VHH binders against 5'-methylthioadenosine/S-adenosylhomocysteine nucleosidase (mtnN). Designs and how they scored, part 34

Target 1, 252 residues: 5'-methylthioadenosine/S-adenosylhomocysteine nucleosidase (mtnN), of Buchnera aphidicola subsp. Baizongia pistaciae (q89aq7)
Amino acid sequence: MKKEIKKNYRIGIIAALQQEVQILFNKLKNYKINKISNITFYIGNIHNIHVVLAKSGVGKVFSGITCALLLQKYKVKFIINIGSAGSLNKNLKPGSIIIPTNVCYHDVNLTAFGYSIGQIKNCPKTFLSNTLMLKLTEKYLFENKIKYQKKLMISGDIFIDTCEKKSLLKKRFPKAIAVDMEAAAIAHVCYQFNIPILIIKSISDSSDINAADNFKYFINLASKNSSLVTINVLQTLFKNTKNILFDNNNRC
Short names: E, the ipSAE of ESMFold2; O, the ipSAE of OpenDDE; V2, 0.75 times the mean of E and O plus 0.25 times the DockQ between their complexes.

## First folded at step 22 (VHH; framework vhh_enristomig)

Design f2 (from d1 with D108E; at its last look DockQ between E and O 0.86; V2 from the best seeds 0.79)
Fold by OpenDDE, look of step 22:
Structure f2 (fold): chain B 252 residues (1-252), chain A 122 residues (1-122)
Amino acid sequence: as target 1 above (252 residues)
Amino acid sequence: EVQLLESGGGEVQPGGSLRLSCAASGFTFSSYYMSWYRQAPGKQREWVSVISSGGSTNYAESVKGRFTISRDNAKNTLYLQMSSLRAEDTAVYYCTSHYDLSTGEVYEYDYWGQGTLVTVKP
């Protein structure tokens, strides 16, 4: 009987929208609900894993606040950011799954001071997803024959809904495969607190003239895919707990 | 093996009509969202229309009122009825499915067919 090491640490899972947290919420057992400044926290367990699920709201500030609260108030040990993203890659369509290797802001520009586009002062050019968590996630995806992409994702407080906006982003960040409004802020907070982050997103739109319509139509699908991967990878993560949460050197 | 085979393209005059078909195989067609995309010469691929497994539809603004997406699950076939065609509708049209993890299927969701060419000209 492999003694299941009872873990007493908490995982934080954060998404912006109700649709994006709903599936996980439905899986949450013995939960309590707390609201702080219009942010909803669901404290419970999924598959006997202690989880604090948070609906942050849209944008950098909400997601940043939410992440900070998860870390400081709820003392989560690592963060999983889930939900939807817009595609910057022709091979990523609504429903596609991405697990970004790193993330940065697209609406930050301190180039006047010698920083790279998207780089915050005294921060790395990009914030890294935890390498171990990514590997474990990839292993799960591989074993289950689920296709995915893992590259740069960019974030900003701009909904990308024009070809012009999209083109500009692609020009500035040619390696970016997706865009959202939260991930970089969350990763930034994780960086600041030296907490590992994993990002699991599904595509909701193509970040063009049809983005708004596609988003509305595909948000449920994207939410579903992101959530289901997350639920399943949680088990994988906890199955391999020996190395999980202790690789702080690859937080960013 | 997942396959998507588009057909029905051709030349048509402005104001004309065409019906595209997409024959799907290699996955449970009825369980997936299906979309039409198109790519005009020198332009990026753009989304045209989608239909859910339940028959819910959505359209790009540029084709609303002119195009109709439909599906026959028994035949594993997706359709796009195009009417009032315009020069700007000229493109290669592609059929594609959207991955849904809840289906439980192994899915090659980045698969694209060869497409079918629609040319609208006088």
Scores: ipSAE 0.828, ipTM 0.914, lowest interface PAE 0.6, mean pLDDT 93
Fold by ESMFold2, look of step 22:
Structure f2 (fold): chain B 252 residues (1-252), chain A 122 residues (1-122)
Amino acid sequence: as target 1 above (252 residues)
Amino acid sequence: EVQLLESGGGEVQPGGSLRLSCAASGFTFSSYYMSWYRQAPGKQREWVSVISSGGSTNYAESVKGRFTISRDNAKNTLYLQMSSLRAEDTAVYYCTSHYDLSTGEVYEYDYWGQGTLVTVKP
């Protein structure tokens, strides 16, 4: 019996930009729209799963506020962070799918107080993605022969657009394959409230001198890929919950 | 099977021109964003140019105004017209597609073939 995956739980889906939420919004059924301080919440159903979809704005503060509102106002029990990321891996190109196993900040430095680079006091070195949701996502990807990367992603309020900044991050975080501006903040909020998180990103740029132009050009492709993975994960969750309940009746 | 065959490379004098071609097969070419990348000796592969399925283009700052990407969807062929070539343009050039989950196609989107070598003589 899988006690962490329940059909009746409300799932929060958060991304920074309209392009990153639009495909999921188009899939919502019986939806309502609420706005709080220019943050837009879309409340409805995707594949019979209760969903609150939120457009947060860019960066740690916007995404943190939005995540907290999802948890406290809408009583969301699972968070999925979607959208785009820059690549730190030399072979990762725009459109590639990443499912980070863990995230941390790249712009936090409390080493003067004995912590690891990227670590905040009273927090782990990295925030972990939920293992059940990772397994479910990997099942979907494997069954459909969809290639993806999993490993560390790092977040900060800096858009990485030079070889020098990219190289420094790779030295400080040699396991990191991608960088964004939201995921660690969202995961941090989820950690504080004991809420599981899954992160589904697609590459929009290579974090180099062309990064801003590539981001603008590839954002729609990255958004499509991250959204379609998310939609199929929701469908897989619905099917697995029903199948498990039916199978348990047969085991007795 | 997916195949991407780059051709048209060779030696050229500084300031010269060269046209690269990429013959594609094994996937629905017209549905995908297509790019050129290059890899200079001892360096990482870097993006050069992209063209969308609808024909919208973009270029790395280092080649803007000198290179032109185009595609012929009827012939499943991607092109890169290079002009005003410099020594810094010396590299192996690769074409590639950008994954698009909505096509429903099963293929290895991280495919990197042999490429075509462009050498700009000092």
Scores: ipSAE 0.709, ipTM 0.887, lowest interface PAE 1.2, mean pLDDT 88
ESMFold2 (binder alone), look of step 22: mean pLDDT 81; pTM 0.820

Design f3 (from d1 with S56T; at its last read DockQ between E and O 0.90; V2 from the best seeds 0.88)
Fold by ESMFold2, last read:
Structure f3 (fold): chain B 252 residues (1-252), chain A 122 residues (1-122)
Amino acid sequence: as target 1 above (252 residues)
Amino acid sequence: EVQLLESGGGEVQPGGSLRLSCAASGFTFSSYYMSWYRQAPGKQREWVSVISSGGTTNYAESVKGRFTISRDNAKNTLYLQMSSLRAEDTAVYYCTSHYDLSTGEVYDYDYWGQGTLVTVKP
């Protein structure tokens, strides 16, 4: 009688703020805490799945460093970025769920050298979420009648809180439905290391004059929604790790 | 079947008051954050105010100090008391819920009713 072979893959889950990691942290079992600089890593198990949960801090540099450490120090096999985002789309109100198909920077401009707005030299115009991770997550959402939107999300080191900034971004990135400060940096690191990424965000504000106050008010609701989607798909993603890795290697 | 039935709109002079109501059905009203939004002719909807399931409120800067949101969970009704009304408050007012996955409830949280028109005379 043979025992079932255990998969020992680690999954990385990254968000910027304590509110955004708290629900997943509460689900961790047998965990250890490791701090590197001002970045906190929680290493443990959710539903008997090996995870490294990271609280990165806000912005591109913090999230980029954190993602690189998840990949190189903790050897995670794929990344899930969770948390909140500001809306650029009239149909997205606080609590809405978004599963971006792709992300790019909004504060990168190398057009003087022939690149598209938002494009980093020697990189694609946008960084793609892993196709199989998306399909598995969309299956969960569809089967449970949970509404969501997909398409482009954009990232930069600016909290968008005026009509003028919002309008400029919508003009430059007409396909973008949401904005955050981390996802494109995390996806960029994953691209460089050929690591699958899934991004699950929930809206906390409308990127307008009320955005900062709405963010403070809705961050816990947005964090709950993004975390619960993640928890509910985690086992399915884990069971499909080898297929996710294969799919990523054959799609760029 | 979700229903959000806004009422209480009408014409009012500048500086006047109105009370809006939103009768909700087809979902567990008491479990959700509820908001008022408004839409002036030819413009997109904008957020006005929110009240949490536990009664904590917040307001858009443009209405702070003039509008008061409240809820009656026993009657599945959301209210907006509007005071010191200005011409720029002229709009169709809508209520809506904010999705909360933890409830496990399936309903159309993207539903929008017909709204109720508030006209503040010039």
Scores: ipSAE 0.813, ipTM 0.922, lowest interface PAE 0.9, mean pLDDT 92
Fold by OpenDDE, fold request of step 23:
Structure f3 (fold): chain B 252 residues (1-252), chain A 122 residues (1-122)
Amino acid sequence: as target 1 above (252 residues)
Amino acid sequence: EVQLLESGGGEVQPGGSLRLSCAASGFTFSSYYMSWYRQAPGKQREWVSVISSGGTTNYAESVKGRFTISRDNAKNTLYLQMSSLRAEDTAVYYCTSHYDLSTGEVYDYDYWGQGTLVTVKP
């Protein structure tokens, strides 16, 4: 008899592509589908946890809008951003798991006004993942002997598919281990609304000349790995919602 | 313990052919995507080819039409048939697996073998 978990909180899960949400969608029960513009929201439950799964579309604007809607319309308590990313680290290959500690834009430059590269005006240099959410996720990964990296990820409205682009990013952001097109925007929105965020990504490509081909080939694998980690930690995160919110508010 | 042992490398003239092998152990070989990578001197490691557990293949544009990836699951061996070799194909070639959480298997998926050297020169 699985004890019914009280649905006191709603969790938001967001990814850009259908492939990235499909596995979670398949786990979703008693769901309704709501479309707002080109954004799809799947409202249901996973493991008796109230979840709003959102397919945002690609890029900062779609992901930002989606996140804002999750927060304001659906009143989710925290956000999990899932899906694929390109590798900026030689030790990360397709299928590798990352849970970034922080994220920033790589296509923002206000250095002329004294800001760091990637920094938005009146924002921190990077947006932080929630510490407690990370710790809980790390515990799962550790207990299951799953290797992962937790460092800086960068985002922008540029698909990285050349050595030159990759090299430039590595030069500007030497600590960055991965790149995507959505995470920073989502984290930015979360920051604006003081909502905790966790990012769980799997690598789909190496952000080089073969990036497009690898992405197409490995998107399902990356999506699978990201989704399964999410599914496996979801209950733990949900149980700790109050603590996560407290942690977020106190930046502990 | 995971092991990936690459072999079959050597010196060959332009236009020649080589067949590389990768003997895998320490994990369920048949369950995973397997790739070939290569690293030329002074260059970054680059992806060459991949094959799924079901045999679906993909190739880098630079080797498409010249290289063929295959696998023998019964022998836990990955192959790379190289033809029409060019000087720019000179590199150390590595095989590697891609992690799939759905397998439930615990193994060192970050493992890289020592590689096998392919030298294409007149």
Scores: ipSAE 0.927, ipTM 0.964, lowest interface PAE 0.4, mean pLDDT 96
ESMFold2, look of step 22: ipSAE 0.801; ipTM 0.920
ESMFold2 (binder alone), look of step 22: mean pLDDT 81; pTM 0.817
OpenDDE, look of step 22: ipSAE 0.883; ipTM 0.944
ESMFold2, fold request of step 23: ipSAE 0.794, 0.787, 0.801; ipTM 0.916, 0.915, 0.917
ESMFold2 (binder alone), fold request of step 23: mean pLDDT 81, 81, 81; pTM 0.814, 0.814, 0.815
OpenDDE, fold request of step 23: ipSAE 0.923, 0.922; ipTM 0.963, 0.963
ESMFold2, last read: ipSAE 0.809, 0.801; ipTM 0.923, 0.919
ESMFold2 (binder alone), last read: mean pLDDT 81, 81, 81; pTM 0.812, 0.811, 0.810
OpenDDE, last read: ipSAE 0.925, 0.924, 0.922; ipTM 0.963, 0.964, 0.965

Design f4 (from d1 with Y109W; at its last fold request DockQ between E and O 0.92; V2 from the best seeds 0.87)
Fold by ESMFold2, fold request of step 23:
Structure f4 (fold): chain B 252 residues (1-252), chain A 122 residues (1-122)
Amino acid sequence: as target 1 above (252 residues)
Amino acid sequence: EVQLLESGGGEVQPGGSLRLSCAASGFTFSSYYMSWYRQAPGKQREWVSVISSGGSTNYAESVKGRFTISRDNAKNTLYLQMSSLRAEDTAVYYCTSHYDLSTGEVYDWDYWGQGTLVTVKP
């Protein structure tokens, strides 16, 4: 018998803004703070799970750098992206919970080379969330009667704040229910390194003319909801740690 | 069981005023952000105004300076005072809550009532 239960595994949790990480930071125990460039890492425990919590900054480049550092410097085994998103679906109001099944870019266009809109060369059309963690999250939400949506989310380096931009995205990505600026980049990095990802977002605005003001108004509510779902997912994971192995590095 | 009962709508001349009410039950009203939305014929429902559990307010650009949201937590009632009404304000108006997971309360936060019709004459 050559496989062992991994004794020291870490989960990386990424959000762009302080408001989006603050509640998880307040739950960290026995933590230390490490700053690399302008990126802050909080290393500690939540519910006896080893966690590296990172505030990345807004957008694809900041999120991608932060994710790569989590994978290479801190050797995390699983990534959770949390925070807020804009709605593309008429039935999603601020506070709504989103756990995307898949994500892709909305600002990538390599169709001149035969790829689908939003698809990066040598990558799938969309990046998938980890199926086991999705099922775990859905079990928690169902048992607590918390309504949520699980569909496509799209990402790009554009804050969507007009009906024109929103309408174009809905036509190009009719299955998309939400938009953010980080998730696809984080998922892309995880794809490249074969690291499972889970994405938990809450709506802060409707991606319309009022979006920027509503984002500022609702960011704390959205951050609270996404963080509390995440905390409960970690608690459930702790209860099942003996039978869950996320070591994809093939160390034996 | 959640209940949101909007009232106070009616027909009004341009420049006129109306006060809308929303009687809420079936959840802990004072714990939640509450909003008004509206839906004009043939259009999507759109956000109008919000008031937080702590009383801070925000308004859609199209209604700033003309509409005032307020709440009475003792009566579980949300209000919208509308003034300087325009033809573009014609719509069915709805109230709703924004879910806050920290309350621990289970209720149908995705519930929408029948709304109250506001008609501003051309």
Scores: ipSAE 0.775, ipTM 0.908, lowest interface PAE 0.9, mean pLDDT 89
Fold by OpenDDE, fold request of step 23:
Structure f4 (fold): chain B 252 residues (1-252), chain A 122 residues (1-122)
Amino acid sequence: as target 1 above (252 residues)
Amino acid sequence: EVQLLESGGGEVQPGGSLRLSCAASGFTFSSYYMSWYRQAPGKQREWVSVISSGGSTNYAESVKGRFTISRDNAKNTLYLQMSSLRAEDTAVYYCTSHYDLSTGEVYDWDYWGQGTLVTVKP
């Protein structure tokens, strides 16, 4: 890899679980550890890039708080959300990689007030991943012949472990390919602060009756794949920080 | 070119046994998690069992204690020993690998074979 000169820009990387941050943590150099309200921040560098890696905990509130802290306390320039997800698509199995184009909540319903299912008041129907970040990531995946999907992802404070739950989600969100418990909250915070976000997930389960067992068994594989993609695109993203910020501000 | 060829299916009475095989080629078989899936008529495909490269196994609750997954890396073959078969085990059984980016290998990891039919009925 090309040697990169350290800049003052910081990148925020956020995942819920220790397994999901462990691989990146192992790559951190000259790191410090800060804990805030049971949230762990690893401040260091990867490939001479300033990185704040955050283990948020599970769910919308933890991930939201974590993201806000990354933005306001650590002043990161953009966010990468990594980790595992449940599949809502038959073509996605444990180990599969996804880079969602957009995300929304599946446990929000303000339809009584004229909003779309999953839409928060005064927010868009879905929160968008940064287009340039996606393109750069896709380029890597393409060049390395790594298959992936980029579609809608949905999030909520519900672990999907039954066919009934899964079916309901698929009915409400027929375009959604995966489900997790954090991504929409993180993207929502990024939206509020006008910060670019990229989501890189790998599938851990099929969001059905076997979801819990599969999750436990495949969490390391999913974490590995998500993390390695992130590591491999990190320099490219960093080099393009100014362009990413410009892209985000212009919503292109 | 990735190939996964399932075999060993057939008709069996309840309580009977079958042994399925999956012959793999086109990738480094020994490096990957391998799973069995099954799909019953009119139902969604469901996960049945998995085995790691190191031999760690996991099973769906519905087959736990009845099915045994194993692998022979020298033969690039995955096995599923099924015992105490039930009517609800009737399905087409598929084998598949799980992608691991750390291997550095490029192959068609989302490939599915044709499967082998298991029919359990009196």
Scores: ipSAE 0.925, ipTM 0.962, lowest interface PAE 0.4, mean pLDDT 95
ESMFold2, look of step 22: ipSAE 0.747; ipTM 0.899
ESMFold2 (binder alone), look of step 22: mean pLDDT 80; pTM 0.809
OpenDDE, look of step 22: ipSAE 0.885; ipTM 0.946
ESMFold2, fold request of step 23: ipSAE 0.759, 0.763; ipTM 0.900, 0.904
ESMFold2 (binder alone), fold request of step 23: mean pLDDT 81, 81, 81; pTM 0.811, 0.812, 0.818
OpenDDE, fold request of step 23: ipSAE 0.919, 0.917; ipTM 0.962, 0.960

Design f5 (from d1 with E105T; at its last look DockQ between E and O 0.90; V2 from the best seeds 0.80)
Fold by OpenDDE, look of step 22:
Structure f5 (fold): chain B 252 residues (1-252), chain A 122 residues (1-122)
Amino acid sequence: as target 1 above (252 residues)
Amino acid sequence: EVQLLESGGGEVQPGGSLRLSCAASGFTFSSYYMSWYRQAPGKQREWVSVISSGGSTNYAESVKGRFTISRDNAKNTLYLQMSSLRAEDTAVYYCTSHYDLSTGTVYDYDYWGQGTLVTVKP
């Protein structure tokens, strides 16, 4: 059995809530904890992979700050955003797995200046997940017969808890399958720093009148599913070090 | 093969009661969260109730106090006891499981049964 070579570069894993990071935290070995401006960073190893796990807090600003710190302070090589999301698709129910191909803001509107809805000035319409990382993740999911969806996710500083809100989002973003409050901000930061991102989410709620109740009840399940996929995909990602090291600029 | 078979639907007067059943097969039923959903004519599917493997329950606000979700793991059956039924409860009711990666069992968790129709009218 070939000894797994410990990687000398770090992966950043970011989620908003304690529930969403807890499972990965429990897997961390030789970890240290740092707190910066109410953001908690867990620096350690998962299966001989250097990982910086970060609990960002909810919303764009917290997640953005957290991601920037992961990139600049901790020098992570790529980002995995994990956690829960609300469903915008009838086929996605609590516990379902999604790995978005791209993400954009739903609470950004510069259309007055000729931009697409959700598009930030001088940014692409959507921020792309890393193609290689997605492929590797899909391979894992396929081999393990785990069903998932891979489409657009949207993010904003709005908890979607009404049919009206949901309908509006679906109208504006008909291709979006899920909504959260962090992913686009994280991806945006990754874009600015030219760092690849992978997003692995599990559905916690239906983004309707029952969203709050569902969220409270299913957050643990969603967190569990997202986390376990992430843990397992980490192993897959590092099976081919060459692919990981040379795909820093490939985002599509 | 995963199967979810809903039954127990029918026509009932307002204020009446019905008990729905969902027979599950093809997966370890006892290990999964189970939910009831419903879809009224011309409306989107909506979540109604959930029960964990441990028996923890939650309900949509619209059905709280009127509906009771339960399960019999020995029979691989999910139940929904509906009381004080209202016209707005008219819908096709669906049973579904929630994927849990920690169960160690992977199956087609996106499966939906055919549903059972509940009609509440005078």
Scores: ipSAE 0.852, ipTM 0.926, lowest interface PAE 0.6, mean pLDDT 93
Fold by ESMFold2, look of step 22:
Structure f5 (fold): chain B 252 residues (1-252), chain A 122 residues (1-122)
Amino acid sequence: as target 1 above (252 residues)
Amino acid sequence: EVQLLESGGGEVQPGGSLRLSCAASGFTFSSYYMSWYRQAPGKQREWVSVISSGGSTNYAESVKGRFTISRDNAKNTLYLQMSSLRAEDTAVYYCTSHYDLSTGTVYDYDYWGQGTLVTVKP
């Protein structure tokens, strides 16, 4: 009975754009494709792990709807958000790897009601990434000498493409190293449903006047880097999940 | 170890031209996207131009039509041909690579050399 525990383990992987899911889609085995509205779901296996890969579309609403469908329709037990991000840190050039420890919105302001900037009512100040999966990801990255940043990433329905917008975000969120348009919404949904999340991003631009051109130029490189990290994390997860399931003392 | 050695900087009159070179070693140069960045005193380093491993190029809006990036993979050398130089182009220029996990080699992608100074006279 217990030798088939992995059969019920479903991982949802979500990104906004086809470029951001393409490499993972190419690795899917025994897959099928379902479409709900403009959202595409690819259901199959990567490294013997059941995966539901979703292309959500850009922004908080598209990614939130997609995440909810992954949780409710496909009964996934863990979410990985991948793709690209803009840099808020001068040392993060296109291609750099980011695994945020936490995320929050940058376009939410309920401070008039006593909340922190970026905080949604009845939610924590930031949404946390799953600590076990962060440690597994960091182990993989360290063993392969892959440099990365972990810290706060912020999300909103604004593509950051001016130094004025970038400067304001850095003042409001001094710990933030990167910005995207999906991660906080996905993490928010996961929080509501008590589902763990891991976020793996790669830099596509520097959130400045050249950001749109850099995004177009670097999106494939960023997507490749985030996808390759994700593929290796899935392999690590499969190996360690087997160990955990057969070792009932492996819990702190 | 990664080494990126920029050269070709100097003083030039407005409207003049310079050609920068970057000699690369310690990694498989031909497999990487390569960029030029620049940094004026007291300002953040900013991206100038990129060339992919396959030769596709892109430029910052401020330099489009004036600068041309190129590479010679046989010589592990990156170039930046600068024309119609303006006072705003005065900066230390750096070359760098962009991390690519698919290369399978250990690489220090946070490396920044000393750069080469370009000064456009008033």
Scores: ipSAE 0.672, ipTM 0.870, lowest interface PAE 1.3, mean pLDDT 87
ESMFold2 (binder alone), look of step 22: mean pLDDT 81; pTM 0.816

